# Designs tried in a protein design chat: VH-VL binders against Interferon-induced very large GTPase 1 (GVINP1). Part 30

Target 1, 242 residues: Interferon-induced very large GTPase 1 (GVINP1), of Homo sapiens (Human) (q7z2y8r1479to1720)
Amino acid sequence: DKRLFVLSILGLQSSGKSTVLNALFGLQFTVSAGKCTQGAYMQLLKVEETFTEELGFDFVLAVDTEGLRAPEHSNKSKDRDNELVTFVIGLANLTLINIFGENPSEMQDILQIVVQAFLRMKQVKIFPSCLFVHQNVGEATATDQTMDGRRRLEQKLDEMAAIAAEQEQCLDVTCFSDVIRFDVNTHVYYFAHLWDGNPPMAPPNPRYSHNVQQLKSRILMTATQESRGNIMKISDVKSRVQ
Short names: E, the ipSAE of ESMFold2; O, the ipSAE of OpenDDE; V2, 0.75 times the mean of E and O plus 0.25 times the DockQ between their complexes.

## First folded at step 13 (VH-VL; framework fv_telazorlimab)

Design f2 (from e7 with light chain Y31W; at its last look DockQ between E and O 0.01; V2 from the best seeds 0.00; counts 0 for: pae E 15.7 > 2, placed apart)
Fold by OpenDDE, look of step 13:
Structure f2 (fold): chain C 242 residues (1-242), chain A 121 residues (1-121), chain B 106 residues (1-106)
Amino acid sequence: as target 1 above (242 residues)
Amino acid sequence: QVTLKESGPALVKPTQTLTLTCSFSGFSLSTSGVGVGWIRQPPGKALEWIAHIYWDDDKYYNTALKTRLTISKDTSKNQVVLTMTNMDPVDTATYYCARDEYWGSYAFDIWGQGTLVTVSS
Amino acid sequence: EIVLTQSPATLSLSPGERATLSCRASQSVSWLAWYQQKPGQAPRPWIYYASKRATGIPARFSGSGSGTDYTLTISSLEPEDFAVYYCQQYSSYPLTFGQGTKVEIK
């Protein structure tokens, strides 16, 4: 029975979720401007034997998800999005919350349903981790955007946590850090644009590669920490999904 | 300050087309998650949702009224336009536009004052 | 579509009394709001996310519920509380409202 670390990603439609996963692990999730991921796609990645002892797991299950608020659905539903988010967060040891855009305010789009999902997990004694990925951050405004973005994100997350707590009658929750272990300074990653210029002639942006490596390092660190406590077995996946 | 204001004809003849404009300020339909919806209320009756449009031009319509409805936005003018064809006296109502944030706390957090549209020969 | 049924249609009470308004959905919803409307005015958001009071809403108002059953409670009615209250679901399209509950003075 092999040890499994489950990594999932959530985000709005066309926010570049699959791109991030592909870059992190050399995966081949569908990346198309005209198509969206339907449902959830999973890839099982084998950890090299030389690293299994150090990392504490044998496989990584990468879960790429349908974009939230997908326009392809004729009857768009917040409930559907909630179900998807809850499922994905519940399944994963670590969930990446992916945000795309230059405006830091856009980072707050899906926070409500995300926070609620984490709170629900807490109630059933599931304690997943979360990292935020903000893509397409311009170099010129990166510093200002990051500082202001972090502040706003933290504020919004706390607000959502308070609302969710009231709804779920969790009186011991007053901020997002009460829901899950979270530090806005260490759990939020900003990515440069994938390309240095305008495709198709633009070369890859070296900064993007660097950002990916930083995130990957954080993911592996988190995975290692998680493996010390509650390591999931492949045989447990079915039970977890239910 | 966020404000919305409905404008259009107060009187429409049966079978004619109603065009209503929602002019708003204090927010933009270019902002992710932002939407504008139309709701109507016949005199002395309940509220009825009509149509919705979001920043990404995603549109939703009342099922019963769908064939008669078109909603559009002009982000540069901060306007949303609703067109309803083949008007009938039963469509007499106060029509409201209201702001929605898909990821927000409210379904409709800010409302216009409404405009009364009477359908009569 | 999701049908919201409010009860009672009319609630006649005196100031100081407790008011309990019900909103039942034909299927489970996660996103429910309440609006207050007074004659000649646009609806005003009152409760959102089932239980959160809108800005400026007095503490005597409370929302509760989950799934298909939701409740708006006024612990002690004030004269300004007499109005029509609508519930609305925004879990899925088409968006739908309840038929309203009129809280009137006895």
Scores: ipSAE 0.171, ipTM 0.718, lowest interface PAE 2.5, mean pLDDT 89
Fold by ESMFold2, look of step 13:
Structure f2 (fold): chain C 242 residues (1-242), chain A 121 residues (1-121), chain B 106 residues (1-106)
Amino acid sequence: as target 1 above (242 residues)
Amino acid sequence: QVTLKESGPALVKPTQTLTLTCSFSGFSLSTSGVGVGWIRQPPGKALEWIAHIYWDDDKYYNTALKTRLTISKDTSKNQVVLTMTNMDPVDTATYYCARDEYWGSYAFDIWGQGTLVTVSS
Amino acid sequence: EIVLTQSPATLSLSPGERATLSCRASQSVSWLAWYQQKPGQAPRPWIYYASKRATGIPARFSGSGSGTDYTLTISSLEPEDFAVYYCQQYSSYPLTFGQGTKVEIK
């Protein structure tokens, strides 16, 4: 009866993910206690009755992963990360990819895992949406959402897609947009501050507040598009989560 | 019900500045993802996109025309204004404004009826 | 700037026939739309995202293609289908239209 939008949050550190949901949707959602299963932390968010008809769904299931590269033995940790990422991307209608800091090797590692997971979803004809949220960067980078910064990320994603396509023998994939619907201008958001459970400071300028609202609006519009044809009933989700 | 309507002069002399207003109802430019674009069509010729403005005030212009164009919005009046300087007879065309839902699947989903602008002495 | 080339320029056919309209892009695009325009009227959205019909568009219209090569097909022409069809890419700014294909009664 009730319709569920599944939102996954992936990243290398888990502490900022639930804060994103609380900061963006606190007044419009009632947050339930979370439940951990298979290494994923899940929270059910009830859409306030005022918004249910407008949005086209009744609940949001937020799926949050534990840190993708938490300290542990290297072979086991990487295999667990790949399995977990594949599971949460396969479950989700929309996946938020949290990129923390400016470390090039960290960016490449998480991009590789994510691109491979989306390519595997494409092979089984599952087409989830994604958004990139780049947190804990310098103020200049966060306020400078220029074509050059977005172009650099797009080039890196295309490089990873070509590598993954070769490894998976998908010869018709040459760029990231071949793997998943992606527009670097609308799917990438930059924030200078890490959302870590403390309330955000009042934004220093209208662009920061606008970026938060833009991200929220993109999530809701994606959810509205999915609710018209792809949102699962709660009973179906319980079966998949089992 | 969503509607857009173009208004402005039907006749402009060469070198003058054209100002066109798109007045719309049934939607708001305060809504995230919404934009309004301008497209023109010279008599008997193909469509040409010329300018675009989004809810967040991002603006885009046709490269060949950019130095002559200014687009702006007034969200409280539900209006978008296009200004084009140094008009020339080759700019004679029907000018349309159209809605773009940036987050949606459509390109331009709702169009105005168009207004013919003739540039002559 | 992405150039869209439509072919043929004119397609003369009888009602009941199959029409195939081509749109070729100078660079790979993923976001492509088709519009129908009749004389004295504004263009009407017809197909979006290459293959999705706009609201109320009959099933005899279908869009297909990827990369640089896109097609609009009308499986069985009706009298109301004789019009000019434009393709438009919305993958990259500046947005661009093809020059149009006129579908006319033979």
Scores: ipSAE 0.005, ipTM 0.419, lowest interface PAE 15.7, mean pLDDT 73
ESMFold2 (binder alone), look of step 13: mean pLDDT 92; pTM 0.937

Design f3 (from e7 with light chain S92D L95Y; at its last look DockQ between E and O 0.41; V2 from the best seeds 0.00; counts 0 for: pae E 12.6 > 2)
Fold by OpenDDE, look of step 13:
Structure f3 (fold): chain C 242 residues (1-242), chain A 121 residues (1-121), chain B 106 residues (1-106)
Amino acid sequence: as target 1 above (242 residues)
Amino acid sequence: QVTLKESGPALVKPTQTLTLTCSFSGFSLSTSGVGVGWIRQPPGKALEWIAHIYWDDDKYYNTALKTRLTISKDTSKNQVVLTMTNMDPVDTATYYCARDEYWGSYAFDIWGQGTLVTVSS
Amino acid sequence: EIVLTQSPATLSLSPGERATLSCRASQSVSYLAWYQQKPGQAPRPWIYYASKRATGIPARFSGSGSGTDYTLTISSLEPEDFAVYYCQQYSDYPYTFGQGTKVEIK
C-alpha cells in the first residue's frame, strides 16, 4: 500500500489550469484554446526511489479539473460547479486555486464558493491546504500588482469567511486563516506570461519557468509536511471520494 | 445603495416588439459574478423567469420564450436591455429586473419595482 | 426544466398559529430560495440557500430541506405574515419558480 499525495487544481474556464500542471510536473493534460477539460482528469506520478524517504510519499496524484462556468454546457449549473469545487477540495491534500488575468480584481471570482468548501471540510475534520496561482501578470507592473493583489485577496477572503461562518453558524471563524492555514504572503504565487511576446513565434518566457520552479518547491514542501502527519494511502482514495 | 428600475412602454400592440431597459446603480456588471435577470408576473399569477445576463456576457433564456428573446448589457451605462418579439396578450405582465450573484448563496437579492406591460390591440 | 410544486395552494390560518409551506422539486437541487410577495409589491427575498434568512427577516421564519423536499415554517403567524410565498430554484438553468402558496387569514 503506497503513500499518496493528492494535488488538485481549480479555476475558471480557460484560466490556464492544465498549462500550469503540465509545466510543474511534465504532465500531458490537454491544453487547447478551443477545447476545455471535461470533468476531472487524473495522472499518477511515481516519485523516484531516491526521494521517497525525504518526501514521505511514493506517488503524486495530479487532478486536473474542468473549468468553472464552462461554456460548452448549454445549461450551466451552479450545482455542478459547487459539487466540482467540493469534490476537488475534499479529495486533495493541496488545491491550487488558479486565477488568470492582469487585473488583481479578477482574483475574487470564485472565492466565495472556495471558502465555503473549505469551511465545510473543516466541519468534517478534513484539513486540506491551498495555494493561489495568479497567472498572466505583467512584468512592468508586477510589483505593484502583487502587493495590491495580495491586499485585496486577503480582504476578500476574510469577507467571504465571515459570510460563510455566519451561514454555517461557525462563531469561531472571523477570517480566512481561521478556516484553513493561510498566509497571503506565502500562499499566493504570481506567474509571468508563458511566452515572451506573441505566439506562435515568441520564445518561452524564462520568468515563467522560474515561477514554476518556485511553486513546485512550495508544493513539495507542503507535501512533505503533510506526509509527517496522516499520509493518505492509495487504498484510502476510494473512501475519500465517497 | 443598490437599486434597479425598469423602463419601457406600458402598452404594446400584438405582434410588436417589446423593449425593456433595466437601469441600475450601486453595483456594476463589470464585477465578476454579478448578473441581472428578468422575471415577469401576469396579473394574479405566478412568477416566471425570462432571461439572465452576467458580467462576462453569458446569457440564458427561458426555454419556451428563447426564440423571441434577446438580452444585452451596456456596462458603461449600467443598463440591461431585454427585447421580446411578437408580443401577444398572454404576455401581459409586470416585468421585473433583479440582481443576482453567481458565486453567492443568494438568488435575486434586489428587485426593481416592476413595470406593467399590457399587450392589447 | 426543474419543476417546483408548492403545497398547499392556499393556507388559511389565524394569527398565532403555525404555518408549514412545502416546495417539492422534480429533481434534486441545492440552491433554493423563498420570496414573500404582498399585493401590489415586488417579491422580497425571504430565505436563501434553503435555510438562511435574508437580512431583517424575523426568527419565527425558518427554512429547511434538501434534495427535492423543502419547507418554509412560520412558528407563530403575525398579521404582517399573510402574503404569497414563492419558492425558486437557482441550481440550474432555466431558473424556475413554484406556483406560490397564499397564506391568508382565517
Scores: ipSAE 0.482, ipTM 0.812, lowest interface PAE 1.3, mean pLDDT 90
Fold by ESMFold2, look of step 13:
Structure f3 (fold): chain C 242 residues (1-242), chain A 121 residues (1-121), chain B 106 residues (1-106)
Amino acid sequence: as target 1 above (242 residues)
Amino acid sequence: QVTLKESGPALVKPTQTLTLTCSFSGFSLSTSGVGVGWIRQPPGKALEWIAHIYWDDDKYYNTALKTRLTISKDTSKNQVVLTMTNMDPVDTATYYCARDEYWGSYAFDIWGQGTLVTVSS
Amino acid sequence: EIVLTQSPATLSLSPGERATLSCRASQSVSYLAWYQQKPGQAPRPWIYYASKRATGIPARFSGSGSGTDYTLTISSLEPEDFAVYYCQQYSDYPYTFGQGTKVEIK
């Protein structure tokens, strides 16, 4: 009877995704024990009872990959990474793609795998949402380069969507927004440095806290929209994990 | 722009240990997804992949050669070092290092010019 | 380990002819590349992801195939195309190469 919103976070070990997860969910949720499944960590977050009526779900399952190149996966393989990414995206109502820095070139192959996975989900009528998070961008550079960075990311995603469409023989897909609902101006978030100055003498960067709240608000908005349409029960999640 | 260069001894005696250095420029092993691999080619024969190291220090070795190989990196010097123990005349080959961008589309997109290592008594 | 078998070992052809090179994998792979190598030179990336031409590679080269069977086709041989071609899988470690197909002047 309990309703579950599944949030996945995908990225590299060094991309700071654990920091984002802790910042996002330490404020309004009670902590549950983490679990590891097939190189993924899962945390069950209970929504405070005063919010359950407003949001339309009772729990958030946060699924985080340990990292596509985690030590416990000693046999590193592009095919294995593709399978894990497809699993994580197929499980989730919303997937966060965590990118370190301002230039998506660092994540070029993972972006290709992600685009392929979303196209495959579209073909089987599973409609997960995505948001992109760039971490560790500078304050002054961020305003100018985020405009350029958004254009570069959109171009790369469109190129990868066209390639994936050819491989999957989908005639109606020419750009990434044909694969999923995507607007580069509202689905891409840039995070500033965590600290203003040099640790340990520096206070927390106010811009980082602001970025976290913006992202959290968007996640909750997306979760609310899903609860009105197609939110899953816990039993349904078990069947999808297989 | 991007270059790799192999260096090491041209002649090695049987049973000795070979140490090869790949020095590169135009990219960094601190960049997520970047790796450097070693491939060898005996004179007149096919290519054989032998070892690989990535930015996160994950390492992979050719199964038949694994017990004789050690690969390491020095990110601050832009170098990758390959050590192969107990050299045998069959190990005579041109040794290449090459860049692998794991998140990129190519397997090995930029190769060094290679260095010939001869194992002879 | 995934074994790649290339055939034929040698193709003796004249300029203008079509060349077809085969690469068979011992198990299914998703990532396969082709390299061109001339004597005294390092291998050069040629085809990646089975069918995509590397930067600057002429349209007369095409790659195809999936699963275990892959093909490199040269629609009309030019003098500069005579070389050895290697396939390589990069789906799983250890990475492996085929033994090469030499395309030579008849």
Scores: ipSAE 0.005, ipTM 0.463, lowest interface PAE 12.6, mean pLDDT 73
ESMFold2 (binder alone), look of step 13: mean pLDDT 92; pTM 0.931

Design f4 (from e7 with light chain K52R S92D; at its last look DockQ between E and O 0.29; V2 from the best seeds 0.00; counts 0 for: pae E 4.9 > 2)
Fold by ESMFold2, look of step 13:
Formats: sequence, structure tokens, C-alpha cells
Structure f4 (fold): chain C 242 residues (1-242), chain A 121 residues (1-121), chain B 106 residues (1-106)
Amino acid sequence: as target 1 above (242 residues)
Amino acid sequence: QVTLKESGPALVKPTQTLTLTCSFSGFSLSTSGVGVGWIRQPPGKALEWIAHIYWDDDKYYNTALKTRLTISKDTSKNQVVLTMTNMDPVDTATYYCARDEYWGSYAFDIWGQGTLVTVSS
Amino acid sequence: EIVLTQSPATLSLSPGERATLSCRASQSVSYLAWYQQKPGQAPRPWIYYASRRATGIPARFSGSGSGTDYTLTISSLEPEDFAVYYCQQYSDYPLTFGQGTKVEIK
């Protein structure tokens, strides 16, 4: 009977999801023990009762792939790990794609994985929402929010979509907007400083605080829209993942 | 720049144990996703993967060679060591070490120059 | 263990001709690479993730395929392209290489 919003977080970010959610929402959570199933690490966060009617859900399930390296897992397998990423994206109401710094190799690899996963979801008629969080970039990039930077990201996403479409033999896909509903101006957020799970009590950069509030607002708007349409019950999620 | 270099004996007698060291620079095995593998190539023959170690100390071995192989790393020295016991003339090959990144899309992106190991009496 | 079978074993062609190299996997994989090797040298990364050219690889090389069947195509052979090409899967352990296709001057 309880309503659940599933938020997946992809990228090289790991442990501390409840700290990130507390910083974003200013909520005190009752943190459940994490559970690793099918290689996905899941943490259940209870929304404080005073906010449940505003948000439209009672719990947040944070899902990531941190458990891929747990001792309980079998041999490493890139195809199995990609299937788990695809599963996590398909399970979630909203996926945050976390990109660190301006490391060109790491950024391209993350984008490639994400684009492939969304293309696979399109093939099975599942259209999840996503947001990009670009952290530890130059402060000028984070504060200036230039159209050139957004244009370059959009071009790279379009390139990855075209490559993935050729790989998957999907002739009707030529750009990223053919894969999912995406607007580079509203779905990309930039942060100059690393989010280490211990946010400053007095942020050193006013733009940092503004960017956090913008991201929070977008997540809440998405969650509110989902709570009216297809929010899942906790029992449904448990059976689906187990 | 990223480099790897193999070192060890050029000649080994049958039944002896071979120890090869891969010394590298320009990257660290403490970085999440980073791994180093060993590949060999007998003269005039195909490439054969033999062993692999990752940043988290996960280790993988060629199934046919597994009982003879041990791989280890020294992250502070930027070295990976491969030990192969009970050498036989069929093990004569050029041995390469190479880097990969598990989270990336590349296979072995940087290779050493290789070292020829001859097993003969 | 995933077995990779390359064909043909040898491909004898002249400069300017089109070369098509095949690699078949015994099980479906998505992570497949190609390497070029010349005598006395280490293998060189050439194609990764089935279709992505490594840095500096000419556009005349293209990789394609999915599942179990993969192809490396050289649209117009140049003198420097005569070498041995290996495919390699890196989806599951143990990692495996194909036996190679030698592209040689007719």
C-alpha cells in the first residue's frame, strides 16, 4: 500500500546515497540496511511523514551497481554488468547519470553505456526519465552555463546514439532525441566541486547551492508527475527484482 | 604517458618455475577498474591470454594453465608479477603484459614490447 | 569458455582491394576487439567494442557485427595494412583470442 519512487544513480559515485539525498531534499531518512540482489545495491529511504502528501510517495528506493564488486558476486562479466545497468534503468522512475570531471575517456565510456541502455529500453517500449549531473568541472563551466558546452554534449550524445543504432541495427535512430525524451537545457546540471557525501554547512560557492536547488526541483517535479501515473508499490518492486 | 615493460629470464629449463614482472608507469592499480593481463604467443602461433589481475585483487587464469599460475601485484611499486610452475618446452613464447579498464569500452589498450622466454634443456 | 573462430586463415589480396575478415563466437558477446600485428611487434589495438576505431586508425577500417558474428572490413587495402589481425572477446573470463587472419600480398 505504500508508494515507492525508484531513483537509480549511475556512474562512478558509490556509497553514501542517503547523504546525497539528505543534502538534496533536506529530509531526515530512516535508513534501511542495504540489500544486494542480482548485482544491484539497493537502499530504502523513508520520506518523513510531513512530506509524503506533497511528494506523492512514501519511500525512495536508491539503486546503484556498487554491488557488482561485492565478494558474493561471480566472475567479472562486462555483458552481465551491462544487463544489470539496463535492468536498473528499466526499474527506475528516474535515472541520474553522474559524470565526474573532464576526463574524456571516462566521460565517453559512461555516455556510451547510458545511450546503449536507453536504446535497449526503447526497443521494448520503456521510456524512463534521466538527468545528467556533471561534477568536478571547471568553476567557469559550472557558473557560465554556456550554450557551447551544452551543444558539445548534445553532439556527443547524438554521435553515441548513431553508433549504438548501427550496432543494434535500429535504422530509425539517428540522434539521442530519437532514443529518449531529452532537452539538454533542462536535463543537465553542472557542479564545480566534488560531491563527497559530506556537504559543507556553509557552501563555498553560491552557484553550488543554486545548482543543488535546481536539481532538487527537477527531481521533485519528475517524482510528482510519476506519482500520478505509474508509481509502484513496494511489493511490486520486491517481486520484480527478486 | 602510459608504458608497460616485461622483465624476467630469457632461458628456463624444463620443470623450473618462471617469474615475470610487469613494470608500468603513467597509471596506478589503485584506480577503480584498472587491470593488467598477461598474454603469450608461441613463435609463429596465435595469441593466448593467460592471466589477469584487477585493482580490487580479483584474479583470473586461463583454464588449462590455472594450476600452474599465480599472479600478484605490488601497487606501491607499480608492478604485477606472474609465476608459472613446471615449465615445459611447449611454453616457449613471447610474453606480453597489457592494461585494461573494466569500466571502459577498451580491451587491452596499452601493451608492453614483450619478452621471449625459451624453455629448453 | 567462448571460442572465437576467424576466417579465412589467410587472405591474399592486392593493394586497392577490399578485405573482409570474419570472427565467429561460440556464444553471444558484445565486447569484441580487433588487433593488428606485424612480425616482431606487439599487437596493436585497432578496433574496440566491435566498431570503434582506436586513436589514429584510418577510416578505411570498419568493424561491424553483433551477437556471434563480427566482421572487420578494409575498404581499400594500403601497403601498410598487410599484417595479421586477431579478434578478442573481453565480455567474460577466460578472455579468448581468435587464431588470426593473415592479410598478405598476392
Scores: ipSAE 0.167, ipTM 0.655, lowest interface PAE 4.9, mean pLDDT 75
Fold by OpenDDE, look of step 13:
Order: sequence, then C-alpha cells, then structure tokens
Structure f4 (fold): chain C 242 residues (1-242), chain A 121 residues (1-121), chain B 106 residues (1-106)
Amino acid sequence: as target 1 above (242 residues)
Amino acid sequence: QVTLKESGPALVKPTQTLTLTCSFSGFSLSTSGVGVGWIRQPPGKALEWIAHIYWDDDKYYNTALKTRLTISKDTSKNQVVLTMTNMDPVDTATYYCARDEYWGSYAFDIWGQGTLVTVSS
Amino acid sequence: EIVLTQSPATLSLSPGERATLSCRASQSVSYLAWYQQKPGQAPRPWIYYASRRATGIPARFSGSGSGTDYTLTISSLEPEDFAVYYCQQYSDYPLTFGQGTKVEIK
C-alpha cells in the first residue's frame, strides 16, 4: 500500500490553474484559453525512489478542477460550486487557491466559498493546508504593492472567516487563521507573467520559472510535513472521496 | 442596518407594463456574491420567485414569466428595477424584493415590506 | 424545476404540542430554507441550510433532513408560533417555494 500526497487546485475559470500545475510537475492538463476544464482531472505522479524516504510518500496525486463560475454554465448553482470546492478541498492534503490578475474584485469572488469549505472541513476534523497563488502580477510590482496586497488578502480572508463562522455557528472562529493554519507572508505566492511580452512571439519569462520553483519547494515542504503525521494511503482515497 | 424597500404603482391596468423599484441600503451590489431577488405573493396564496440579479449583472428569471420580465440594477443608486409587461389580473400580488448572498449559506436573509400591486380595469 | 411539496397543508394544534412540518423536493437539494410568515407581514427567514436557525429564532425550532426530505420541528408550540411556514430551495435556479403549511390553533 503506497503513500499518497494529494495536491489540488481551485480558481476561477481561465485563471491559469492548469498552466501552473503543468509547470510545477511537467503535467499535461489542458490549458486552452477557450476551453474550460470540466469536472476534476487527476494525474498520478510517481516519486523517484531516491526521494521517497526523504519526502515520506510514494506518489503525488495532482487534481485539476473545473474553474468556478464557468461561463459555459447557464445558471449559477450553489450546489455545484460548493460540492466541487468541498470535494477538492476535502480530498487534498494541500489545495492551491489560484487567483489571476491584479484586480482585487476577482480575488473576492472565490474567497468566501473557499473559507466556508475549510470551515466545514474543520468541523469534521479534516485539516488540509492551502497556498495562494496570485498569477499575472506585473513586473513593476513594487515590494510595497506586494505587501499591501498581502494585507488586503488577509483582511478579506478574516472577513470571510467571520461571516462563515456566523453562518456555521462557530463561535470560536474570528479570523482565517482560526480556520486553518495560515500566514499571509509565507502562504501566498506571486507569479509573474508566463511570457515576456505578447505571445506567440514572446519568449518565456524566466521569472515565472523562478516563481514555479519557489512554489514547488513550498509544496514539497508542506508535503513532507504532512507525511510525518497522517499520511494517506492509496487504499484510503476511496474512503476519502466518499 | 440592511434595508430594502419596494416602490411602484399600486394599480396597473391590464396589458400595461409594471415597473417596480427596489431601493436598498446597508449593502452594495458591487460586492461579490451579493444579489437581489423579486418574489411575489398573490393574496392568500404561496410565494413565487420572479427574478434575480447579481453583482456581476448575471440575471435569472422565472421560466413561466421570462418573456415578460426584465431586471436591472443601478449600483450607484443602490437600486434594482423589475419590469413586467402585459400585466393581467392574475398578476395581482404583493411584490417583495429581498437580498441574497450567493456564496453564503443564507437564502433571502433580508426582505422588504412588500408592495401590493393590483391589476384591474 | 425543483418542486417542493409541503405537508400537511394545515396543522391544527394546541399550545404546548409538538409540530412536525414536512418539505419534500422532487430532486435532491442541499440548500433548503424555511420562512415564517404571519398575516400582513413579509416572510421572515427562520431556518437556513436545512438546520441552521436564523438569528433570534428560539431553540424550540429545529430543522433537519437531507436529499429530498426535510423537516421543521417545533418541540413545544407557543402562541406566537402559529403562522404559515414555507420551505424554499436555493440550490439551483429557478428558485422555488413550497405551497406552505399553516400552523393554526386548535
């Protein structure tokens, strides 16, 4: 029975979820701009034997998900969105929350549902981790802008946590860090543009590659930490899904 | 404090168009997840959902009434407007607007007091 | 559309008695709410997400259920509890209400 680390990603439609997963692990998820991922796609990655002891797991299950608020859907569905988010977060040891663009409004769109899902997991004594990935951040983003961005994100998350706590009648929750272990300084990663200029003639942006490596390192660190506690077995996946 | 208030004509003639305005305070339709819906209730009868509009201008209509309905918002004025064409006596009802949050666990959490609309010749 | 059927149509009980109201959905829903309405008043949110009491709602009220079958229970009726109760699903559009259950004094 092999040890499994489950990594999932959530975000709005066309936010670049599949792209970041592909970049992280050399995967082959669909990244077409005009096509949305439908449902959830999973790829099982074998860890090299030389690293299995150090990492504490044998496989990584990468889960790519349908984007939230997909335009292909004619109607908003609370059931669909909540089921998807709950499933993805519940299944994973670590969930990447993907945010695209510099517009704060886009960020707000998914935070509430995500926070609520994590709160639900807490209630059933499931304690997954999360990292935020903010993509398409301009190169001119000053350190100050990044700091301000983090502050705003933290504030918004705390706000959402308070709302969710009220709705779920969780009196012991006042901020997002009460829901899950979270530090806005270490759990949020900003990504440059994938391309240096305008495709298709633009070369790859080396900063993007660097950002991917940083995130990858963090993911592996988290995975290693998680493996020291309650490591999931492949045989447990079915039970977890149910 | 969150409040909603319906306004419009109390009397409409058959075949005429009804225009109702929902004025609200204490929240904004620019906020992600926020929506406003219209619900009506004929005298002594059950509640019926009519239309809904969200912060992102996404709109939903009662299937049976869809061809007659238009919902719009003015975020700057904190107003939602419902238009219903070809009114009939059967459309006589108290019309309510109510707040919804899409990402929340609540349904319609705050309601207006309602406005009675009578369709009569 | 999802059809909600409430039963009974009318429930005649005395103060202190237990009231059980049923709401059945034509298909499975996850988001179900209950509203209380008194004559001449707007509906008031009472239960949300099947089992959560709205702010200020007494503990004698409880919501339960999942899938297609939902129940609102009043453990011991108080005089102020006599009203019409509507269930509503907000899982999918179109949003739909039940036909209501009138809880009246016997």
Scores: ipSAE 0.173, ipTM 0.711, lowest interface PAE 2.1, mean pLDDT 89
ESMFold2 (binder alone), look of step 13: mean pLDDT 92; pTM 0.934

